# Ledger of designs, part 30: VH-VL binders against c1abc3

Target 1, 185 residues: c1abc3
Amino acid sequence: MAAGVQGESVARNYAEALLVLARKADDAEGWGALLRQVADAINNDVNLSRFLESPRIAAEQKSVVLSKALGDKVPHLFLRFLQQLVKNRRQMLIPAIATEYETLRDAASGIVHARVTVARETGDEEAKMIAERLSKATGKTVVPHFAVDPSILGGVVVRVGDTVMDGSLRRKLGMLRRRMGGTRA
Below, E stands for the ipSAE of ESMFold2; O stands for the ipSAE of OpenDDE; V2 stands for 0.75 times the mean of E and O plus 0.25 times the DockQ between their complexes.

## First folded at step 12 (VH-VL; framework fv_recibokibart)

Design c1 (at its last look DockQ between E and O 0.84; V2 from the best seeds 0.61)
Fold by OpenDDE, look of step 18:
Structure c1 (fold): chain C 185 residues (1-185), chain A 122 residues (1-122), chain B 108 residues (1-108)
Amino acid sequence: as target 1 above (185 residues)
Amino acid sequence: QVQLVQSGAEVKKPGASVKVSCKASGYTFTSYWMHWAKQAPGQGLEWIGAIDPSSGSTNYNKKFQGRVTMTRDTSISTAYMELSRLRSDDTAVYYCARDSEFWTGEPYFDYWGQGTLVTVSS
Amino acid sequence: QIVLTQSPGTLSLSPGERATLSCRASQSVSSSYLHWYQQKPGQAPRLWIYDASSRATGIPDRFSGSGSGTDFTLTISRLEPEDFATYYCQQYGRSPLTFGQGTKLEIK
């Protein structure tokens, strides 16, 4: 089940908390990987998902299963973290938490994820060039995530967090149209 | 002001069960995990497991898995550790210990019970 | 499981001397999850050092903890009569939680 806006905020809070613990463990990368594995398991294993999502199964029982499955395989506090999610009936937010965790972790390491919208499918070389340009412009390592939207006509629209950089042909044409006294695009 | 008071010494026969209690006071019982540790005579400490009093969730040492059951009664702020199928090597002092606040990132045993001697003898 | 090995098993010293206690882990342990406890005969353990180097409340400054990775040390700069006890290290990083076998600090 996809988390709504409220769920996303909650997920971020948990991600922040987990990152603090992971950093204290000197293994932010390792904990992130574990979290992703759990998230992937939830997303790909229908039985696990049903089990965790089922309101008919007590949180305590879910917690016990987690303990048995992961007890000696993950850091102790990582397990407790998952158990806390179960306790709070937030276990289905684990995929969202994993995503937020990665975002936070990477940000701390100077890695920025950018959503890049292009008008047509890009090749590997073009994608690389875009990544390099964005990295140079921001002074950070930018990891682009591409989406295709023909309506932008050309150029790129880049979203980093709450910041949008619209370098699209659509925007440019709109600006020109306005300058020439044309209708608003 | 935080206190953990355990039940009195027990003498049991092999194969029997023992249930040790730990009554907490001076803090919110459900806000802290409770751990249990074993100390055989003249030996070191061994972690048995822990319980979240708020949810009843437990984490057990696999060494004791299947023989240990941790429970709690929140109405009287009391944690219980039951060990079944007792054998001679279960003779030890058993301690309850409060876990520090989990979210602070400082996970240690900050308060301990006085210990409960369990003697298993035929 | 992570095995914590303490050395020496017994340390015989006199008041006023310096004591150095070692705790070695079979695997790397974050300093945030390495703790020390003091135990006197007939008493429960008591938190002494947490996070490898932080003194618990009320612990004298003659006690210090250090170390990282797999090697940790508890040091008493100048022994007082009340310091003679058994000291245990503990890791909180991996399940099962484990303790060292202890170092008994006794009066020479």
Scores: ipSAE 0.390, ipTM 0.747, lowest interface PAE 1.4, mean pLDDT 90
Fold by ESMFold2, look of step 12:
Structure c1 (fold): chain C 185 residues (1-185), chain A 122 residues (1-122), chain B 108 residues (1-108)
Amino acid sequence: as target 1 above (185 residues)
Amino acid sequence: QVQLVQSGAEVKKPGASVKVSCKASGYTFTSYWMHWAKQAPGQGLEWIGAIDPSSGSTNYNKKFQGRVTMTRDTSISTAYMELSRLRSDDTAVYYCARDSEFWTGEPYFDYWGQGTLVTVSS
Amino acid sequence: QIVLTQSPGTLSLSPGERATLSCRASQSVSSSYLHWYQQKPGQAPRLWIYDASSRATGIPDRFSGSGSGTDFTLTISRLEPEDFATYYCQQYGRSPLTFGQGTKLEIK
């Protein structure tokens, strides 16, 4: 389930809160894995999804089922967090919360997601070289997401968050492109 | 001032049930989870479970699952713990305790009731 | 479940002496989830130290807590008569929430 703009902001707030709790637990990675597992269960098990979203089932009934199923299998505050989502009727945002949590965790570790627009489709090895070059140029670990737009006349446009990378990075990528048999930057 | 006042001592036979009350005052009852703990004579503390007074949601120690029921009445700011099929080793003082703020990530039991002695004997 | 083992079970000391109370967890517990309570006979427990090392409101600075992982301590630098009581450590990390069995600090 995908969240709208309002849902994305709400999901980010919950993800921020959970990350604080997980860091106090000294296990931001483990709590992220648990959250992703719950999110995947919601997305992949239609009976679970219908149970959680049903307005005919009281929030406390959903909460008790979570406690019985997970109580001794997850950290206590993780269970409390899920029960709070059910109380607030936000449990269907769990997949979006998991995505926001992963983004927040990655940002703290120096991982950044970039949209890379290229003029023509790039092969796997060329894509890896572009990612490595971007990582070296930015000093961060870049996870690229490629899109093709022939109208950019053979150039490369890189967007990290809301920022379009400047021409110096574009020039560096152009030199890399030439070594791979590409065209101008 | 925050205060938790529990019901008086109970004497029960094996197989019976007991329902202990915990009346809260001096704070917003529905804003904090309430916990229950057992202290057998001369022994330490054992967590039984907790209830969210606002929703009625519960978390039970599996050791007590199936014998314990936690409820509340928000109109009189009172939490209840009922323990069924009593055994002689259920003889203990039972405490209610208020949970601190969950979102701090450092929850603890900040206020306790005075305790309720439950004696189970033939 | 996480078992908290306190040692010694009973600690007999005189006022003015230093006390060290140990709490060992069967698996690692975040310091943020490790708390200490004091209980006197006939009374309910009272929060004493939270987050392994933070004193609750009104607790004298002669009490200090420390530790991480599986080993935690409560230290009383100079015992006062009112300090003789039973002390419990408690973990909030995993269900069931658990307490240690207590250390009874008594007058020699």
Scores: ipSAE 0.705, ipTM 0.887, lowest interface PAE 1.4, mean pLDDT 86
ESMFold2 (binder alone), look of step 12: mean pLDDT 92; pTM 0.937
OpenDDE, look of step 12: ipSAE 0.000; ipTM 0.535
ESMFold2, look of step 18: ipSAE 0.669; ipTM 0.874
ESMFold2 (binder alone), look of step 18: mean pLDDT 92; pTM 0.937

Design c2 (at its last look DockQ between E and O 0.80; V2 from the best seeds 0.82)
Fold by OpenDDE, look of step 18:
Structure c2 (fold): chain C 185 residues (1-185), chain A 122 residues (1-122), chain B 108 residues (1-108)
Amino acid sequence: as target 1 above (185 residues)
Amino acid sequence: QVQLVQSGAEVKKPGASVKVSCKASGYTFTSYWMHWAKQAPGQGLEWIGEIDPSSGSTNYNKKFQGRVTMTRDTSISTAYMELSRLRSDDTAVYYCARDSESWTGEPYFDYWGQGTLVTVSS
Amino acid sequence: QIVLTQSPGTLSLSPGERATLSCRASQSVSSSYLHWYQQKPGQAPRLWIYDASSRATGIPDRFSGSGSGTDFTLTISRLEPEDFATYYCQQYGRSPLTFGQGTKLEIK
C-alpha cells in the first residue's frame, strides 16, 4: 500500500534513524538490502502482509514472530528497529521506509534518483544518454527512472526531489504560444 | 542515580523454577531495554535475553528459549526473569543489566544489578 | 553466533607495567558494537570501554581501547593496584549477544 503524504514523512524519519544505525554498523548497504527484503516480503507475501496488518494480532505477538524469524539472521539493532515499528504500529510503512532509506543512502554517496518523463518509450542508448547528461549537469551520479507520458509531446521532464526541470516540447510550445499572444495552456 | 536491585539468593531443586526480580530506579523504566546475563561459578558471562519494558517484547538466546520467560511490572519498575526445568548447570549468578540504547543511542550495558545467586542442588 | 576469544586467559603483571589484552571475534564486528567490562571478585561487571575505544565515565586515561574488524585490544599503560580484575569483551552486533571468556589480570 502506498503511504499518504503523512506516511511518507514518517517513513523518512524512520529511514533516517535506520541509516544512522546502519552507518554505525559500517554496513549501510547491507542494512538497506535487508530492509528491502523485508519490504518485498510484505509486498509479495499475502499471508505476511495480512499478519502484520491485522489489528487483531497484538503487537507483542508480531514482535515475537519477528524475533523468531530474524533473530540470529540480522543485526541485533536491525531486529530492534523492526520491533520498534511494530510497537508503534508502523510496520506497514516498511516498504516506504525502504524506499526512503535507499534515497537517503544514495544521496550520501552522491547518487541521486531522478524521475524522467518521456513522450515515448526510450531505448537503452537513449536512456544512457539521458543519465549521462543529467549526471553531468548535476555533478552527481543520476539514476533515471523513466515514465511515459505522451502528453508532453517530446523532450523530457526531470524531477529530482522537489526540483522539476521541464524540457518538454509541450512547455516549449506553450511558451511560443504565449509569445505569439495565445491563451495560457 | 540509576540503580538496579535484584532479589535475594535462591536454592532450588532440579526440575523446579526460579523467578528473579530486578527493581529499577533513577530513570524511566520503560525507556530502556533490560538484559539478563548468566555467570556460572568461575566462568564468564552469558547473555540470556532482553525485554522491552514498554511493550513486553522479548528476545531470547536460543540456548534458553523454551525455559526462560522475561516479564515486567511497569507499576513498580521491576523486571523478572523466570527459568524453569532447572538443572545443576543452571547454578549461577544472574544479573540484570540496563541497555544504554534509547532509540538512537549506543548499545551497551551501562548499569548492572548486584546479581542473584541461584543454586540448583538435589 | 559470534564467538569472542580473549587472550591471554590469565595475565600476571606487577604494578607499573603495561598490560595488553586481546579480543578476537569469529567474524567482523563494528567498533560501535564492541565493548569491554571490568569485574572484580564478588561484584557485578562494570562498563569500562564502549565503542571499542571510548572510556566509560570515570575510567582513567591509562586505559585505552583499539581495534577493528575481528581484532580488538584493551591496553593499560601503567598498571595500578586497583586495575587487577577480570576483563570481558562483548559484541552487540548480532544475536545472541556474546561475551569473551575473559582475561584475568592478576598481580605477579
Scores: ipSAE 0.871, ipTM 0.960, lowest interface PAE 0.5, mean pLDDT 93
Fold by ESMFold2, look of step 18:
Structure c2 (fold): chain C 185 residues (1-185), chain A 122 residues (1-122), chain B 108 residues (1-108)
Amino acid sequence: as target 1 above (185 residues)
Amino acid sequence: QVQLVQSGAEVKKPGASVKVSCKASGYTFTSYWMHWAKQAPGQGLEWIGEIDPSSGSTNYNKKFQGRVTMTRDTSISTAYMELSRLRSDDTAVYYCARDSESWTGEPYFDYWGQGTLVTVSS
Amino acid sequence: QIVLTQSPGTLSLSPGERATLSCRASQSVSSSYLHWYQQKPGQAPRLWIYDASSRATGIPDRFSGSGSGTDFTLTISRLEPEDFATYYCQQYGRSPLTFGQGTKLEIK
């Protein structure tokens, strides 16, 4: 009965654990890339997804296959992490775990992804200036993802995760938009 | 008091198999992986592989894959390493060692068995 | 596989002297996955240094480990009679897990 929210919380916990191991290996980026490759393989290879999901295949057998396929090709504790997921019946969460890992890694590096809703389409130069202003205002490196919604009241709505930015940031963004829009008016 | 107690010395002929046991006490057997290592006379240590006692999952050094089988019996907290098709260069002391690693732990061998001498003689 | 090469193979010194044991890896190993073990004849190895530089419980402060990347050392500032043994480095980063061939520290 419980929805994807339980899966997101579980996925975040595994991502946190993996990030600890990856930092001990001095390779948080590389382990993230490996995890994304596995996640993409699960999403794009029906036979792999079916094999990993199948209740007819014992967890021990899935673990042996992972060991033979990956054992000397990935960090040892990365393999053990995958085997732990199989033991816990969580291997189908690997795509969600990869997404949470990337989020945690970006947050620790001062990188945040923001959904930026604007009333009107924004050119590439304006988009870069908005990203720069958001980065200065937040003290983090902001990677914006723009969407257009003409129904918003003459402003910019910025969302980072579940948080909507405060009104003073909206006012600063309005000033930035006037600077750029003034070249046209 | 963590303790790993191994089975006694064995003498085998080439082509036979040997099964070495490692009985754990003083901790939760299923919470830690168990490793096996080989030390030939006058030589260094060589990793054979590991087993997760909780799931039975194994990882083997490819050098031994096909000849080694690691198992466990959780009811008596005992790990086993079986080596088949024995050769004279399998003469060695075989150690079990507990992995300190858990989900967030440090990956080293913190407790070792006393070793089991296996002699393969024609 | 990551090959760990220890040098010297045998180190003959007297009590009171300083010992330096080298472990060189064929490719980079995280310090968090580089460990040292001591072994005396007829005994199992014992964890001595973990994470390249951290002493295991009960290990005297005359032992210190250092290094990163491919080059690691174990130093004993003043040898005591009990320190004469064989020392192995070990990497836990990539399968197969590997040990160095050992440095035998013997009394001169």
Scores: ipSAE 0.796, ipTM 0.911, lowest interface PAE 0.8, mean pLDDT 86
ESMFold2, look of step 12: ipSAE 0.764; ipTM 0.892
ESMFold2 (binder alone), look of step 12: mean pLDDT 92; pTM 0.939
OpenDDE, look of step 12: ipSAE 0.867; ipTM 0.960
ESMFold2 (binder alone), look of step 18: mean pLDDT 91; pTM 0.936

Design c3 (at its last look DockQ between E and O 0.77; V2 from the best seeds 0.83)
Fold by ESMFold2, look of step 18:
Structure c3 (fold): chain C 185 residues (1-185), chain A 122 residues (1-122), chain B 108 residues (1-108)
Amino acid sequence: as target 1 above (185 residues)
Amino acid sequence: QVQLVQSGAEVKKPGASVKVSCKASGYTFTSYWMHWAKQAPGQGLEWIGEIDPSSGSTNYNKKFQGRVTMTRDTSISTAYMELSRLRSDDTAVYYCARDSEFSTGEPYFDYWGQGTLVTVSS
Amino acid sequence: QIVLTQSPGTLSLSPGERATLSCRASQSVSSSYLHWYQQKPGQAPRLWIYDASSRATGIPDRFSGSGSGTDFTLTISRLEPEDFATYYCQQYGRSPLTFGQGTKLEIK
């Protein structure tokens, strides 16, 4: 199940704890990738999701299965972290924990994510130009996520975080919009 | 005043099982993982596995998987390690050791039991 | 599994001498997961150095640990009679947790 507001606070606490362990391992990036892989497996494998979610299966048994499956494939404290989630009945928060971990990791490195909605698909050079202009405007490293929505009247809609960017940023991008508007139908 | 007190020496025949106990005192037993290690005569240390006393969760060295069972009784703060289908190369001193991670954030073995000699002979 | 190879196997020295004990890992180990234990005959091991270089409580400053990656060292600047024992390195990074085979530091 997806986390609510209370679940987001709990997920952030677990993500913070995991990031401490990952930094001691000198591998915050690798532990994040492992956590994302587990999160994606939960989201994409209905049998795994139902196994982990089931109240009929004891936490101890879920923990043993994790140990046998992952014990020699992941860092030892990463496995214990997953087992702690199972013990606390928080294993279904793993996708939310992965998202919070990535946010914490990116914030420490000055990275922000932006939703960029365009009227038509962009080429490689236009995408790079948009990312560079957004990075200048925000003062951070922007990772854009492109989506196509032909129903917008042309141009570009940009969101950073949970908010739509203000009109001053839109004007700074106005010249770019005219050049991209002539690229494809 | 943390102490880990293990059960006494045992002599077993090949094919039997042995169950070693480790009684903890001076701390909250359920807060710390407990490890078990083997030391054959004149040899170094080999990790067998660990148990979380609060949940009963275990992680075993795959070398011992299938022959080792770790359990605990939280009412008497005691951890157990059972090794089955004993053979002569299981003759060793077996130690319990507390994981310090809960109290220090550092995962090392801060307190050890005195060791239990298990001798396997025909 | 990560194999820890200690050298030398036996080191025979006199009090007052400097001792250097090596621990080499078959794969990289974070310094935060590399520890040293001391063991005397008939006794359980004792934590000596943790996180590659931090002394456990009560351990004299003549003991120092160093290293990273695959190469770790325990150094005793001036040996005292009580320092003669077997020393084990241990990694906690990956299952199975492993120890080196030990270096026996004995009096000449």
Scores: ipSAE 0.817, ipTM 0.920, lowest interface PAE 0.7, mean pLDDT 86
Fold by OpenDDE, look of step 18:
Structure c3 (fold): chain C 185 residues (1-185), chain A 122 residues (1-122), chain B 108 residues (1-108)
Amino acid sequence: as target 1 above (185 residues)
Amino acid sequence: QVQLVQSGAEVKKPGASVKVSCKASGYTFTSYWMHWAKQAPGQGLEWIGEIDPSSGSTNYNKKFQGRVTMTRDTSISTAYMELSRLRSDDTAVYYCARDSEFSTGEPYFDYWGQGTLVTVSS
Amino acid sequence: QIVLTQSPGTLSLSPGERATLSCRASQSVSSSYLHWYQQKPGQAPRLWIYDASSRATGIPDRFSGSGSGTDFTLTISRLEPEDFATYYCQQYGRSPLTFGQGTKLEIK
């Protein structure tokens, strides 16, 4: 489920809070994995998602179900975290929280996720090369996520957070056109 | 000046139920989880469960699940623990204890009630 | 559940001596979730050490906590008469929350 902008902000705040707890537990990876599992369950189990999003079911009842299902299977404060989400009617943000958590966790470990737009599908070697180049350029370990957009004509457009690096052929051609007195592309 | 004041000693017969109260003062009752613990005579401590006073959400030790019910009355800042189908091994001092996580970010029992002796005898 | 085993069950020492109390967990516990409580006869437990090594408010510096993983220790560098009590370790990592069986520190 996609959250709006406001939802994303809220999700990030919860992710930060959870990461603090996970670090105290010295198991940021484990907690992240658990969170992802819960998120996947919500996304893939229609009955679960309906149960969790139903306003006809009291938060307390949802919390009880969580307690019974996860009580001794997850860290105690992880369970409480989920119950807190239910209490605040934020349980449907769990998938978004999971994504934000992973982003935050990886950032802390020097891993950066980048959205890489290419004009055509890339092969494994090319993908690897791009990843290495980006890693070298940033001084961090970059994990590229590729998207295909033929309209860029060639090259790559890289987005890391709010930063965009446009190395596309489209951009280059546009610049050339402008230099030659051509119309804005 | 946080205080947890528990109800007085109880004497019950096997099969009966007992309800112990814990009145909180000196802090916002609904902001802190409340725990309950059991201590049999001459024995150690055993965690029974916890309640979120704000929502009524509970987590119980499976050992007590089905026999224990934790509730609260926010209007009087009081938590309750009810234990049913009492047996002789339920004879113990029962404690309520506040969870510190909300204020300190550290999860421990920072304040305790004075304890309530429950005696189960035929 | 995580079982906490304290040793020794009873420790008999004299004032002025050093006391070492052990708490062993059946599985790894984060130091942030390992706490110690003191209890005197007829009284409720009182928080003593939290986060494995942090002294609670008002606790004298002769008390110290250490350890990680499965092995934790409470140490009293020089025993005072008021230190004789039962000490319990507790884990807050997984449900159910559990306590050790306690170490009774008594006067020799």
Scores: ipSAE 0.870, ipTM 0.966, lowest interface PAE 0.5, mean pLDDT 93
ESMFold2, look of step 12: ipSAE 0.813; ipTM 0.919
ESMFold2 (binder alone), look of step 12: mean pLDDT 92; pTM 0.939
OpenDDE, look of step 12: ipSAE 0.867; ipTM 0.967
ESMFold2 (binder alone), look of step 18: mean pLDDT 92; pTM 0.938

Design c4 (at its last look DockQ between E and O 0.69; V2 from the best seeds 0.79)
Fold by OpenDDE, look of step 12:
Structure c4 (fold): chain C 185 residues (1-185), chain A 122 residues (1-122), chain B 108 residues (1-108)
Amino acid sequence: as target 1 above (185 residues)
Amino acid sequence: QVQLVQSGAEVKKPGASVKVSCKASGYTFTSYYMHWAKQAPGQGLEWIGEIDPSSGSTNYNKKFQGRVTMTRDTSISTAYMELSRLRSDDTAVYYCARDSEFWTGEPYFDYWGQGTLVTVSS
Amino acid sequence: QIVLTQSPGTLSLSPGERATLSCRASQSVSSSYLHWYQQKPGQAPRLWIYDASSRATGIPDRFSGSGSGTDFTLTISRLEPEDFATYYCQQYGRSPLTFGQGTKLEIK
């Protein structure tokens, strides 16, 4: 479920906070990986997801479970971070936080994540070409994340942060129609 | 001024329970984690666990898990540590200690209580 | 758990001398997660050095902390009579939080 704009903002804030902690730990990559693992577990384990999402289960109980499950397996402050999310009833944002964390971490390393919408599934070669072109255009290493949307008819729509570059055929056709309709007046 | 004041010395028999209190003042009690540590006579320090006073969330040292319960009363800014099924080796001075602010990433014990001697003897 | 081993167990020195205390971790610990406490007999521990090298408030500049990875050091450049105490290192990286066994600095 796409965290609404508000959810994304909140997720980003938590990601920033976590990154600060992780950097102090001198292990931003390791903490990111742990966060991703937790995110994946939430996304892939229905029981875990239901447990964390359940309003019938007290936050304290959830925190205890986290403590028992992760206690000595993760950095102490990482565990606290998760427990803070639970305390604030934001534990379901963990996947979004993981994504934002990676974005922030990589940005510091000159890596940019881009959402690339295509009309059809892209092959490996095409994907690579798109990544290279975007990297060249931005001057950064771009990691594309592909989504398929046939409604764009063709071309690509690229989103980098808040910037959208719409090179879709749908947009082009829409522009042509408007130009042609204007000549009939 | 930040101050942590602990309850007085306790003498208990084996198998009994002891509950030590730590009253906090001079700061917002719910904004900082509270830790508890054990120091046996002539020995070093051992971490028992922590509590988030705002939520009541706890993390315990596995060594004490099942015997220790940390609680708090926010209305009087007091943290409690209860240790059950006491043994002779539980004889020690127990300290409460305030953690620094979590989000700053400065994880240390900046203020300590004066300590509470718990003696377990038959 | 992360085991912190301090050495020496006891350090006997005279005022005016230099003291060097060692804390070795069983695994790598971030400098941000390594702290030192001072404890005098009959008193509670007191934060002394945090983040491996930062002096707590009110701590004299004759105290210094250094180190990274698994090896950390507390140094007193010139001992004062009030410096004779037990010093503990602590790690905050992983649960359970752990302390070294302490180094007792005593007057020779």
Scores: ipSAE 0.881, ipTM 0.965, lowest interface PAE 0.5, mean pLDDT 93
Fold by ESMFold2, look of step 12:
Structure c4 (fold): chain C 185 residues (1-185), chain A 122 residues (1-122), chain B 108 residues (1-108)
Amino acid sequence: as target 1 above (185 residues)
Amino acid sequence: QVQLVQSGAEVKKPGASVKVSCKASGYTFTSYYMHWAKQAPGQGLEWIGEIDPSSGSTNYNKKFQGRVTMTRDTSISTAYMELSRLRSDDTAVYYCARDSEFWTGEPYFDYWGQGTLVTVSS
Amino acid sequence: QIVLTQSPGTLSLSPGERATLSCRASQSVSSSYLHWYQQKPGQAPRLWIYDASSRATGIPDRFSGSGSGTDFTLTISRLEPEDFATYYCQQYGRSPLTFGQGTKLEIK
């Protein structure tokens, strides 16, 4: 599996290259969405995954299938990028490349995605307040993705990427947690 | 210096096939995609498709899908385009053209062959 | 497919005049993928302008390209005799790659 440190480095290199191509296309977000769709298809369709992984299928055949399936539906250089991955036998890294691309693109745009676990469902106003607090604490525009877990007993857990937020950010969010619980006077 | 030299003019009957060659020199043949384009007499340019000489991988304009085959021989740095089931409206000059560096994100056709006239007459 | 429509089809001018050639795309094309080629009779096309506005090697600075989105322009500030040719715009954004039908720039 290409999940080790070398796999991360290779995936990041391809993500950086794709971001250059996407910026020239003036569509870094759209190319990221396309890459995520391909990555999800690989992860969720065992027949596609087996086809792309199989050493019995020549790289040229895989590239022809990609061309016929995607040629008129994606930017031309996006198709060629996928075909380069197939040529280099790196097509199974596409999910990792998508993850690295999203990280690189969002860092450049000042946007970060956060997993926010709360004890109760949040309304639109509470969600907006949480996003504003997280954005101030990180210095970035935070897009929260909410999940409910009653077992955290009135708390909130925030994860950005692979890490739980540091203690200083947790303290800033503590004020927000108290407002979500509401003291009526 | 980069040079693309194409095979000579061809005269064919309808229903036949033609195979045009494009010999590359002055650069690493397998490092750049090769494109083919059609120009009917007095008309503009129409993209036929492209080939990666290193892998043999191709992308075709769907208008030509099923009738065009692009191949190459890396030992003699030569690309080929074969067009089958020729019709009178296939009469045209056919060009090979080299793609620029892919990874810059702004590729264009930087060098062209001299063109090959294919005449399809009944 | 992305259709490129060039205007005018033929442009008749004299040396010393300013020429303006238009290329309009049926949908938005990144400037990085919009290129111009020059072709003289009996010759292969030659890259002239790439990335909408960048001159190819050896192209005189009287040629300039501009535009974005769906509208692109090739301008020649003062025509020289060697400039009379057919000019094609080309997009590299979507398959099939397409060319405009050309603008023939001829001597009046």
Scores: ipSAE 0.774, ipTM 0.909, lowest interface PAE 0.9, mean pLDDT 86
ESMFold2 (binder alone), look of step 12: mean pLDDT 92; pTM 0.937

